# VH-VL binders against Autophagy-related protein 27 (ATG27), part 16

Target 1, 150 residues: Autophagy-related protein 27 (ATG27), of Vanderwaltozyma polyspora (a7tfh9r21to170)
Amino acid sequence: LKCANNRVLRKYHIDKHSAKKSVARDTPPSKTTEKWYVNPCEEHPADDIYDGCDKSDDICGIVMVDLPVFNKDPFVIKRIEATDMASFTATEESNALVLRYTGISWGQNMVAANIRYFCDKNSNEDEITSSIWANNDISIIIKGPSGCKK
Key: E = the ipSAE of ESMFold2; O = the ipSAE of OpenDDE; V2 = 0.75 times the mean of E and O plus 0.25 times the DockQ between their complexes.

## First folded at step 5 (VH-VL)

Design s4 (from a3b with heavy chain L99Q P100T E108S; framework fv_anetumab)
Fold by ESMFold2-Fast, scan of step 5:
Structure s4 (fold): chain C 150 residues (1-150), chain A 123 residues (1-123), chain B 111 residues (1-111)
Amino acid sequence: as target 1 above (150 residues)
Amino acid sequence: QVELVQSGAEVKKPGESLKISCKGSGYSFTDYWIGWVRQAPGKGLEWMGIIYPGDSDTRYSPSFQGQVTISADKSISTAYLQWSSLKASDTAMYYCARQTEYSSGWYSAFDIWGQGTLVTVSS
Amino acid sequence: DIALTQPASVSGSPGQSITISCTGTSSDVGSYNLVSWYQQHPGKAPKLMIYEVSKRPSGVSNRFSGSKSGNTASLTISGLQAEDEADYYCSSYTSSSTPYVFGGGTKLTVL
């Protein structure tokens, strides 16, 4: 209902898809892992979402450090969740569907997130191709069917 | 011996392009982030950005995003900092530095520094 | 524009102790035990003196020590020597996307 009731989003296949990505960097002897889950319409949640995220999240981002050499459990250094309580806008740019969230809580700070969807009709699922969290701004690029018009 | 060796001093005019280099040796180049730090004449240190040569993951300071391009060629263990069009305000000493991990498992320090590349932009 | 605050200058005499402060916010110095200190002599590249708030790299004198309280980190140099005269910069981790922010620097004069 959420996306079907939005003038811009109702034109796109976005209501049928979610996206998730885990990016690990080998920082010997540690590892840094950044996990993103994106499900703005809440109608197609992933079956195996990351610990610390909820299926009802529009956006969930977790950054953690793992110290395997010291037999230490991974620990979270950054985490956000954007729900339907966050301020939300959807706009069309020349070649992309852009969703912007504002008012996402991060400790004492408020962060904004921009998700840019590019159409890929040859793929049956959305792929997060880029994620950047700089200061209080989060930029995510997704390529897949969600960026395609119905 | 672990070291970073930077390219020589440059004297340029506004509007010219420039690419300076930072060559790593004595360690596994693809396993460490390389950062770029700027120091204008008589001023302090400013972090510009970092790159992980293994996959070219690049992070920029908000002040330098869109002003410079950081890249790396892992086949020759070299990182680069590039300007498409120099300005007089780009006159500075530019350092490359290796970001390494310590006992906490975090990237928090630059342990090895290049000697610096002085870039002078004047008409 | 997230810069850490340091005093512009500090001075001391040989054998004295001095302290340089570095003040950030709850999202950097206050949140992480990932503060580093660098020494820079005129015309030279910076040298890492302290990492993870209080740890010294191999080859750095134990006269250099670091600490942190709330949003403020401190570098203390005991038994001041002439060769300690230099600029000192603090740095803090802030996030994986912007892992470094530097302080404005402090000039140490040894008389």
Scores: ipSAE 0.000, ipTM 0.475, lowest interface PAE 20.9, mean pLDDT 83

Design s7 (from a3b with heavy chain S104T; framework fv_anetumab; at its last look DockQ between E and O 0.21; V2 from the best seeds 0.00; counts 0 for: pae E 12.5 > 2, placed apart)
Fold by ESMFold2, look of step 6:
Structure s7 (fold): chain C 150 residues (1-150), chain A 123 residues (1-123), chain B 111 residues (1-111)
Amino acid sequence: as target 1 above (150 residues)
Amino acid sequence: QVELVQSGAEVKKPGESLKISCKGSGYSFTDYWIGWVRQAPGKGLEWMGIIYPGDSDTRYSPSFQGQVTISADKSISTAYLQWSSLKASDTAMYYCARLPEYSTGWYEAFDIWGQGTLVTVSS
Amino acid sequence: DIALTQPASVSGSPGQSITISCTGTSSDVGSYNLVSWYQQHPGKAPKLMIYEVSKRPSGVSNRFSGSKSGNTASLTISGLQAEDEADYYCSSYTSSSTPYVFGGGTKLTVL
């Protein structure tokens, strides 16, 4: 996305940041790892992306399962990627900048992603604080400078 | 139905101030950019700047930064172009035009134009 | 700001097809499908004829068509008529500090 040319996004520091998070859960007999990468603005170079994500992704989510008791190698069970070719909307809620992507492929299904940015003026980096499925949508909450107006 | 109506022609002397207007009707004035375009006598079109009346975001061409002021009064659906001190070289036709924005943040094209305001600056 | 190059003039006879070029750079015409064309008759405001390279607004004749190749956009007028005699300007979105630029204009003469 060329965020400086978007009427809503240009008001925010979103073009200078990306966010990553890896969360591991014990799901016996397996261990599940979710990896998320969010970098919506083209002006911010894609760097340090996870294996399996593309540098052109605005959103990349990878869910992997490790089955150590079955002596199986880790494998990907979900891959979610959104690029600037997905349908996109930016809106302002009273306390958040909201990005909504639709038309994201998940297997044979189409799903949506909602990214909510909350301002944290005390941080120099964006942090993903929530990444959950809700109503066949993925909801990601980011706290940091990107949610703060210029 | 949708239209931009500009204020009438002006004859001014160098050093005088001037504020010309562009009134939008038939659409949601605060949801579209308004741009100003100059056309000097016998010359081509030259964009001067744009304003988004909804939040007063204003952007100027480098050639006009500091030379004019673009403003809007959304309560009366009107955009303005203003000079604090006119020069003879400001003699030109001035158009306002509406510029829609794509939902992805790209600008479309100037789809609706005002009729123009002729400004003549001479001794 | 004149950032797009157009021929100063073109001419054609009634019924002919003519093409007006608009050459930019990879930072505007070459990278975006956001080229538009305006027609201006003497003493009148410009009128939008083509947007998004090749789309026509409602009420614009299908004799007007647009295309681009590389860094050059083209306006083609088929079945040339006397009323087509006017000045034509291209414009493009640009990634520069200004969001939009015009070409220098082309005077079309119908012989």
Scores: ipSAE 0.000, ipTM 0.524, lowest interface PAE 12.5, mean pLDDT 82
Fold by ESMFold2-Fast, scan of step 5:
Structure s7 (fold): chain C 150 residues (1-150), chain A 123 residues (1-123), chain B 111 residues (1-111)
Amino acid sequence: as target 1 above (150 residues)
Amino acid sequence: QVELVQSGAEVKKPGESLKISCKGSGYSFTDYWIGWVRQAPGKGLEWMGIIYPGDSDTRYSPSFQGQVTISADKSISTAYLQWSSLKASDTAMYYCARLPEYSTGWYEAFDIWGQGTLVTVSS
Amino acid sequence: DIALTQPASVSGSPGQSITISCTGTSSDVGSYNLVSWYQQHPGKAPKLMIYEVSKRPSGVSNRFSGSKSGNTASLTISGLQAEDEADYYCSSYTSSSTPYVFGGGTKLTVL
């Protein structure tokens, strides 16, 4: 009853959906692959999630950097798991539902994350349209049914 | 200051109807689920059902679905448990309890309990 | 009918440590970190002692601790005191449609 037990989230279709996205970027001289999984209600986890993520994660981010080095191990992996957080808030804005998490573990540091949901009544699935992480902040934008009120 | 206060003890005969109450105070009643838990004499706790007073969303234990009705009246911050026709096997202590809102954690635990309503059904 | 499995009774002497187990399935205790423990003294309403497997509400002694391994959750009471004599119930989240299941209860005797 996670999302049904929050006075804001219970008004939205967010309890029926999860979202995932894999993006490859060229960052010469390296290659970067970002994999994001978002499942804030944990009631409808994706069938196939990324290696390193759990179905119970609210937010899971894996950033892989492929470096053109002479070393045997060319990959550097950064992983974010939302398995223990200090707080959660849900806020309604004019055109968006905003979820904010604090106390997400990222290596030796704690990060904060916000997910902004925009309603798309023409879609049956949530889509991650933007994912940015910088200065210990994660900003994710999702468009889909989760942003729509019941 | 946060508390749940239940109605007084009831003595009824089989076949009679009954409605017991659970009044919340000191918090936003419409924003917290209220659960009902039964305890037969000398026995353990049994979850019966839960209601969100703000919109009357209700979930029942399979053992109690169709046997009781859970409802709430937002205007007086009161939840109810009701029987249309009591049986001797309904003799038990009935507790109401509050579920905390998802904010600083995902609890799924009853943090505030009413004092209980003893219901005795005998001929 | 389906309930979490607890021992019917446990006993200990003052100052000792005791542990009460609570065994469920992969669909409840094994699936979620949403196990709670309640203490009930005779004639009183239950009191929440542990939530989210291992967290304590304000005012609950740090002598009470919770843990979980696989499908089994455990409540441990250290430095056992006479006032700890009570019935203890575990509970687990199961699903949004039928959210909760309780254990059968364990009677703790202190002597």
Scores: ipSAE 0.661, ipTM 0.852, lowest interface PAE 1.4, mean pLDDT 87
Fold by OpenDDE, look of step 6:
Structure s7 (fold): chain C 150 residues (1-150), chain A 123 residues (1-123), chain B 111 residues (1-111)
Amino acid sequence: as target 1 above (150 residues)
Amino acid sequence: QVELVQSGAEVKKPGESLKISCKGSGYSFTDYWIGWVRQAPGKGLEWMGIIYPGDSDTRYSPSFQGQVTISADKSISTAYLQWSSLKASDTAMYYCARLPEYSTGWYEAFDIWGQGTLVTVSS
Amino acid sequence: DIALTQPASVSGSPGQSITISCTGTSSDVGSYNLVSWYQQHPGKAPKLMIYEVSKRPSGVSNRFSGSKSGNTASLTISGLQAEDEADYYCSSYTSSSTPYVFGGGTKLTVL
């Protein structure tokens, strides 16, 4: 997205930051790693993204399964990525900037994503504090400078 | 009644300057974008740029950036399109149109159009 | 580069249904659901007929409808009437340096 072209987004520092999160957990007999990359604004080119994500992705969600017992590389079982069918909206709520994506690919399904930005003026980096699936939608909460108005 | 009324037809020579106007009425002029659209004779519509009179935020099409100047005077609910030096190729019908600001941050459609201003540039 | 492609012309007989397509790149037509359609009679200013892909402004005949599939938006005119003869332009918000773009226009002839 060209955030400068959006009357809502251009009011925030979202064009200067990206957020990512990687969480691994044991899922016997395997290990499951959930990775999230969020960079809505093209004004902030991606520098370091996860394998399997494209630099052009506004949102990239990857669920990887690692089967160490077989000495095999982790494999991606799920990926969230924007498609040509994706739609985007930005709204301001009482205390959050909310980005909504619809028509995002999640494996063989189309899902929606809601990204809620909360301002943290004391942080120099965006932190994904939550990533929750609910009713075929992904809800991501980010706390950091992106949620702060210019 | 919501309407946009544009200034009259212009006949100019190459090298001359020109400023045409678009006056809005019947609505809050500062709450809507005003866009300018060019239509050369027998050709299609070309998006030139938009201005938000409320704060004078102005956006140009790359093709028209530096070629024209879009401005607005919100005190009289008027938007302007001007050239410093006209060219023959500037001959066209010029429309202003109202563009609502989409609640989701994007631009909506041009829902109200001026009647157009014909600009003829010839030696 | 951002461009919306329309057929140069379409034709139909009174009472028929015709469709005008508007195909854009992946970064324009499909991304924001902000496709609009304008009708322009000769010597007249354009008139908004459809916005946000399928929404119809007040006063616009229900014979006009809009849809989208992939990166192609479509304007359908049912029950074609002589008065429908005009040029039709699609437009869309884009994520490029050009926030808004028009299609090349389609001349509709009612036979």
Scores: ipSAE 0.114, ipTM 0.732, lowest interface PAE 3.6, mean pLDDT 88
ESMFold2 (binder alone), look of step 6: mean pLDDT 89; pTM 0.911

Design s9 (from a3b with heavy chain Y102F; framework fv_anetumab)
Fold by ESMFold2-Fast, scan of step 5:
Structure s9 (fold): chain C 150 residues (1-150), chain A 123 residues (1-123), chain B 111 residues (1-111)
Amino acid sequence: as target 1 above (150 residues)
Amino acid sequence: QVELVQSGAEVKKPGESLKISCKGSGYSFTDYWIGWVRQAPGKGLEWMGIIYPGDSDTRYSPSFQGQVTISADKSISTAYLQWSSLKASDTAMYYCARLPEFSSGWYEAFDIWGQGTLVTVSS
Amino acid sequence: DIALTQPASVSGSPGQSITISCTGTSSDVGSYNLVSWYQQHPGKAPKLMIYEVSKRPSGVSNRFSGSKSGNTASLTISGLQAEDEADYYCSSYTSSSTPYVFGGGTKLTVL
């Protein structure tokens, strides 16, 4: 009842959705895959999540490098994880629902994550439209039903 | 001072209807879930269900779905537990309890409890 | 329904430590760090002693501590006192549709 027990989040359909995205880039001779999983409410985890993420994670980000021409297994070169026990604040900003996480460990640094949900009434699924790392902040933008009020 | 005050003890016969109450005070009643917990004589605690008074969203334990009705009247900060037809096996102490708001953590624990309502069903 | 397993009774002496176990499944205790412990004195309503596996509400003695390993959560009471004699219940979050389940309860006797 994490999101159903928050005054702001209770007004949104966010507890019925999770989001995941895999972005592959071909940079010969390598291939880089960046995988993101977002599920702040835990009530609707994806059936098939990425290896290295847990269904209970609020945020999971994995970057893998594959060198096919050298016949080696892919390497994980970056991993970020905000577990189900991570705290966030939920606020409404103009046309967006914003969740802000603080105190996420990333190597020797503590980083913050902002998830911005924009309403898309024409979609049945949440889509991660961008993920940006800058100044010890992770910014994830999601467009879909989770950003829409009940 | 935050508190939950429950209605007094009830003595009923099998087949009778009953509605007991739980009144909240000292906090914003419509912003906190209220749960109901049953304790049969000499037995343990059993979660029955919860309600969000602001919109009457209700979740039931599978054991109590269809056996009881949970409701709330936000105008008087009161939650209710109701039976349409009591059975002798409904004899128990009934507690209401408040779930803290998610604001700085994910608690899922009942922090404030009512004093309990003893319901005795016999002839 | 009671889904979590606790010993029916435990005993300890004043000043000693006692531990009460609470065993669930991978779908409740094993999946979530959302285990709570309640103390109930005879004729009284339950009182929250521990939440989120190991956290204490304001006003609860630091003699009470909680932990979890796999599918089993534990409540440890150190420096036992006569007033600790009570029934202790664990509870776990399970899902948003049917959120809570309690353990069968443990009667603590301080001898």
Scores: ipSAE 0.542, ipTM 0.822, lowest interface PAE 1.8, mean pLDDT 88

Design u4 (from t3 with heavy chain S99D D102K H108Y, light chain S32E; framework fv_inotuzumab)
Fold by ESMFold2-Fast, scan of step 5:
Structure u4 (fold): chain C 150 residues (1-150), chain A 123 residues (1-123), chain B 112 residues (1-112)
Amino acid sequence: as target 1 above (150 residues)
Amino acid sequence: EVQLVQSGAEVKKPGASVKVSCKASGYTFTGYYIHWVRQAPGQGLEWIGGINPNSGGTTYRRKFQGRVTMTADTSTSTVYMELSSLRSEDTAVYYCARDRYKFWSGYYPFDYWGQGTLVTVSS
Amino acid sequence: DVQVTQSPSSLSASVGDRVTITCRSSQSLVYESGNTYLSWYLHKPGKAPQLLIYKVSNRDSGVPDRFSGSGSGTDFTLTISSLQPEDFATYYCQQSYSTPLTFGQGTKVEIK
């Protein structure tokens, strides 16, 4: 997105930050790892992205499964990428900046992603505090400077 | 400055085994899969298998299962491919190649290749 | 196993010609994410193969823009818009959607 040209986004520090997070959970007998990268503004060059993500991605999510078998490597079971080609809206609610992407293609399905930014003036970087991918709906919560007004 | 350097040519008799090495430099060795690909004279490229240098986990094409063993030595940043019970049909140039994306990312384009090792099997 | 078949097996061309090589897979190469795992390589005698294109249409770093890839599902094309002397080589497509990884039979581009 050209965030400086958007009436809502231009008021926030979102054009100077990206966020990424890797989270592992125990899914016996396996282990599942989710990696998320978020960088919605073109003004912020992609840097230190996860392998499998592209520099043009606004959102990149990768879900992997690790099985306890000596001769089997972890394998990717889900991978999603969203760019500004998807429909998007930016709104303000309850002291949060909300970015919603709709019409993200994922195989034969259409997925929606909702990113909610909360301001944290004491942090120098954005942190993904929550990420949920349930069926065709993705919900990401970020806390940091991107949620703060200029 | 990524480099993959392979061991030299080998001549073997039918029934023997051969072990080819591939020494990596210029990147984090344990972060990328290494694959082995061969080309027999007058034929195309054939994938043999791959190894995760971090875990030692391997995947082999079924026709080589039981005859091929891939191993990694992290102290020397070297991957080995050993092929046993050699046949004349195993005469080929053998290449090691690095996965462009870090392991487990789900991509397998090979961005850097070793120079190749000619293995000749003759009676 | 997922097979890939190239056409033609060989062709003769002159410098400046537009060259088109086709690759067809026995199954769709599209992952659930929408990414398609099809790559193209260039191979010259006495040298190692080199990556040209990955994920159907992405040029690897340093690859000239005369090389382009296109296609979807099971049908893919490599195009060289204006053949140069260094482009006379054998070209291979590769699917990495499923193990075993498989290469096409190769297409040899020879000087007329």
Scores: ipSAE 0.000, ipTM 0.512, lowest interface PAE 13.4, mean pLDDT 83

## First folded at step 6 (VH-VL; from s24 with heavy chain S104T, light chain S97D; framework fv_anetumab)

Design c1 (at its last look DockQ between E and O 0.13; V2 from the best seeds 0.00; counts 0 for: pae E 13.5 > 2, placed apart)
Fold by ESMFold2, look of step 6:
Structure c1 (fold): chain C 150 residues (1-150), chain A 123 residues (1-123), chain B 111 residues (1-111)
Amino acid sequence: as target 1 above (150 residues)
Amino acid sequence: QVELVQSGAEVKKPGESLKISCKGSGYSFTDYWIGWVRQAPGKGLEWMGIIYPGDSDTRYSPSFQGQVTISADKSISTAYLQWSSLKASDTAMYYCARLPEYSTGWYEAFDIWGQGTLVTVSS
Amino acid sequence: DIALTQPASVSGSPGQSITISCTGTSSDVGGYNYVSWYQQHPGKAPKLMIYDVSKRPSGVSNRFSGSKSGNTASLTISGLQAEDEADYYCSSYTSSDTPYVFGGGTKLTVL
């Protein structure tokens, strides 16, 4: 996205940061690892991203499963990539900047991603504080400077 | 009911100053951008600039940068377009228009337009 | 700063469908899903007909539809009626320092 030219996004420090997080989930008899990368603005260079993500991704999610019973290396079961070529909107909720990407393909399914940014002026970096799946949609909460108005 | 009501038609001479107004009602004025659009007689629409009255953030088309001033007075829910020295080429219809409400959704389109203010600048 | 290209005029008979094109670049129409269409009758302010490429505001007839392919957006009017005779403008968000551009306008004549 060219965030400086978006009426909503240009009011925020979102063009100066990215966010990255690895989350482990207990999914017996397996272990699931989710890796998330969020960098919506072209003005911010892609950081060292996870293997399997593209530099042009606004959102990249990789879900890996470890199944030691079958003597396999961890393998990818889900890869979610959103760019500004997907359907995209930016809105302001009462206390959050919300980015919504739709039309994201995953196998035969269409999924959406909702990214909510909350301002934290006491932090120099964005932190992914939540990643929740609901009805194959992903909701990500980020707290940090990106959610703060200029 | 959401509306934008513009000031009345103006007939001016070159070199005179002018300030026209656009009053918003029926919505939270400071939470929406107001844009100004020019339409010269028999011509198409030209975007001039936008203002966010909540913090006075103002963006101009390059063609109009330095030619006009866009401002707002949020205490009376009014946006303004002004010239310090009118030219005959400023003769046009001028519209103000609102960008959609942030709290219920946002899209990149002007959903509510004022009725227009005809400005005539002649010798 | 780049304007969007529309045909100067199009025409159709009552009941037919017509399409008005709006061609930009990857920095506007091709790069964003923020294309809108406006109808303007003589002496009146423009009216929003389509936003976000293909969505209709409430109160706009489903005879009006929008689409996009590459750098070209299209407004299609089906079942033409006499009152559809008007000027039509496309507009797009841009990646430049000027966040909005209009097309040059298309005069629709209903024969």
Scores: ipSAE 0.005, ipTM 0.519, lowest interface PAE 13.5, mean pLDDT 82
Fold by OpenDDE, look of step 6:
Structure c1 (fold): chain C 150 residues (1-150), chain A 123 residues (1-123), chain B 111 residues (1-111)
Amino acid sequence: as target 1 above (150 residues)
Amino acid sequence: QVELVQSGAEVKKPGESLKISCKGSGYSFTDYWIGWVRQAPGKGLEWMGIIYPGDSDTRYSPSFQGQVTISADKSISTAYLQWSSLKASDTAMYYCARLPEYSTGWYEAFDIWGQGTLVTVSS
Amino acid sequence: DIALTQPASVSGSPGQSITISCTGTSSDVGGYNYVSWYQQHPGKAPKLMIYDVSKRPSGVSNRFSGSKSGNTASLTISGLQAEDEADYYCSSYTSSDTPYVFGGGTKLTVL
């Protein structure tokens, strides 16, 4: 996504940051790790991304299962990708910058994603504070400098 | 089809005010930026500013900030460039051009241009 | 402020290939791929020839191509023809407050 070409996005610091989240939980007999990579703006190429994601991905979600009891390497169960092929809208709502992607690949399905950015002027990095599924759509909340206007 | 049509040539004297127009047709006028570009005789292109007719968000080149006013009337798909007091140095060809916002098409490029409006300022 | 520098003039014979450079003074020009090229014949409005560094609009001859290396963008015209004689301007995004800038222009003469 070329953020500079968007009337709304160019008003924010979103072109200077990316957000990542990795959460692992025990799922006996395995461990499940959920990873999210959010970097909508190509103006800010990420230095490091999760395995299985591409640098060109605006959004990348990965669910991995680790089966240590079987001495197997972790494997990817699900992957969600939003690229420049997805439809995109940016809107300014009350106290939030909202990015909506449609036509995102999630396995065999197409889903939508809503990313809500909240400004945190005291933070130097974007933090994904929430990532939940609702009605077959992914909802991501990010708090950090990206949600702040220039 | 998609086009920008500008108002006719102007002959003015220093100190006079002027408002020239650029009318878009064949597309959604509120979904594209309109830019103004100055070209003095025998000189290069100078970006003056842009306006988004949808909400009248306006950006000026530092060189033209406070020197001109860019506005738009989306009800008639028209953008304007105006001077409160013309100078001889304002003599130039003025182009309006369409600048797409984010799309699957062209990025930050003026893809449609008006035919230009010649402004001559002389005593 | 970001400035784009172009050679004042270039020339070539019919059938030759010529290149026009556009060099930015800021690292931002190299960071963003928002370089465009415009062709302008005398007395005519500019015409978009290349956008996004290397993309060609519909209707533009494939003899025109664009590239970028570092903070220098280049317009290449292959198989030079008489009708290619014109002024060529590069442009780039600069910032949200100053979203656009043109180069100084290059006069292309076909010998």
Scores: ipSAE 0.019, ipTM 0.649, lowest interface PAE 4.8, mean pLDDT 87
ESMFold2 (binder alone), look of step 6: mean pLDDT 89; pTM 0.913

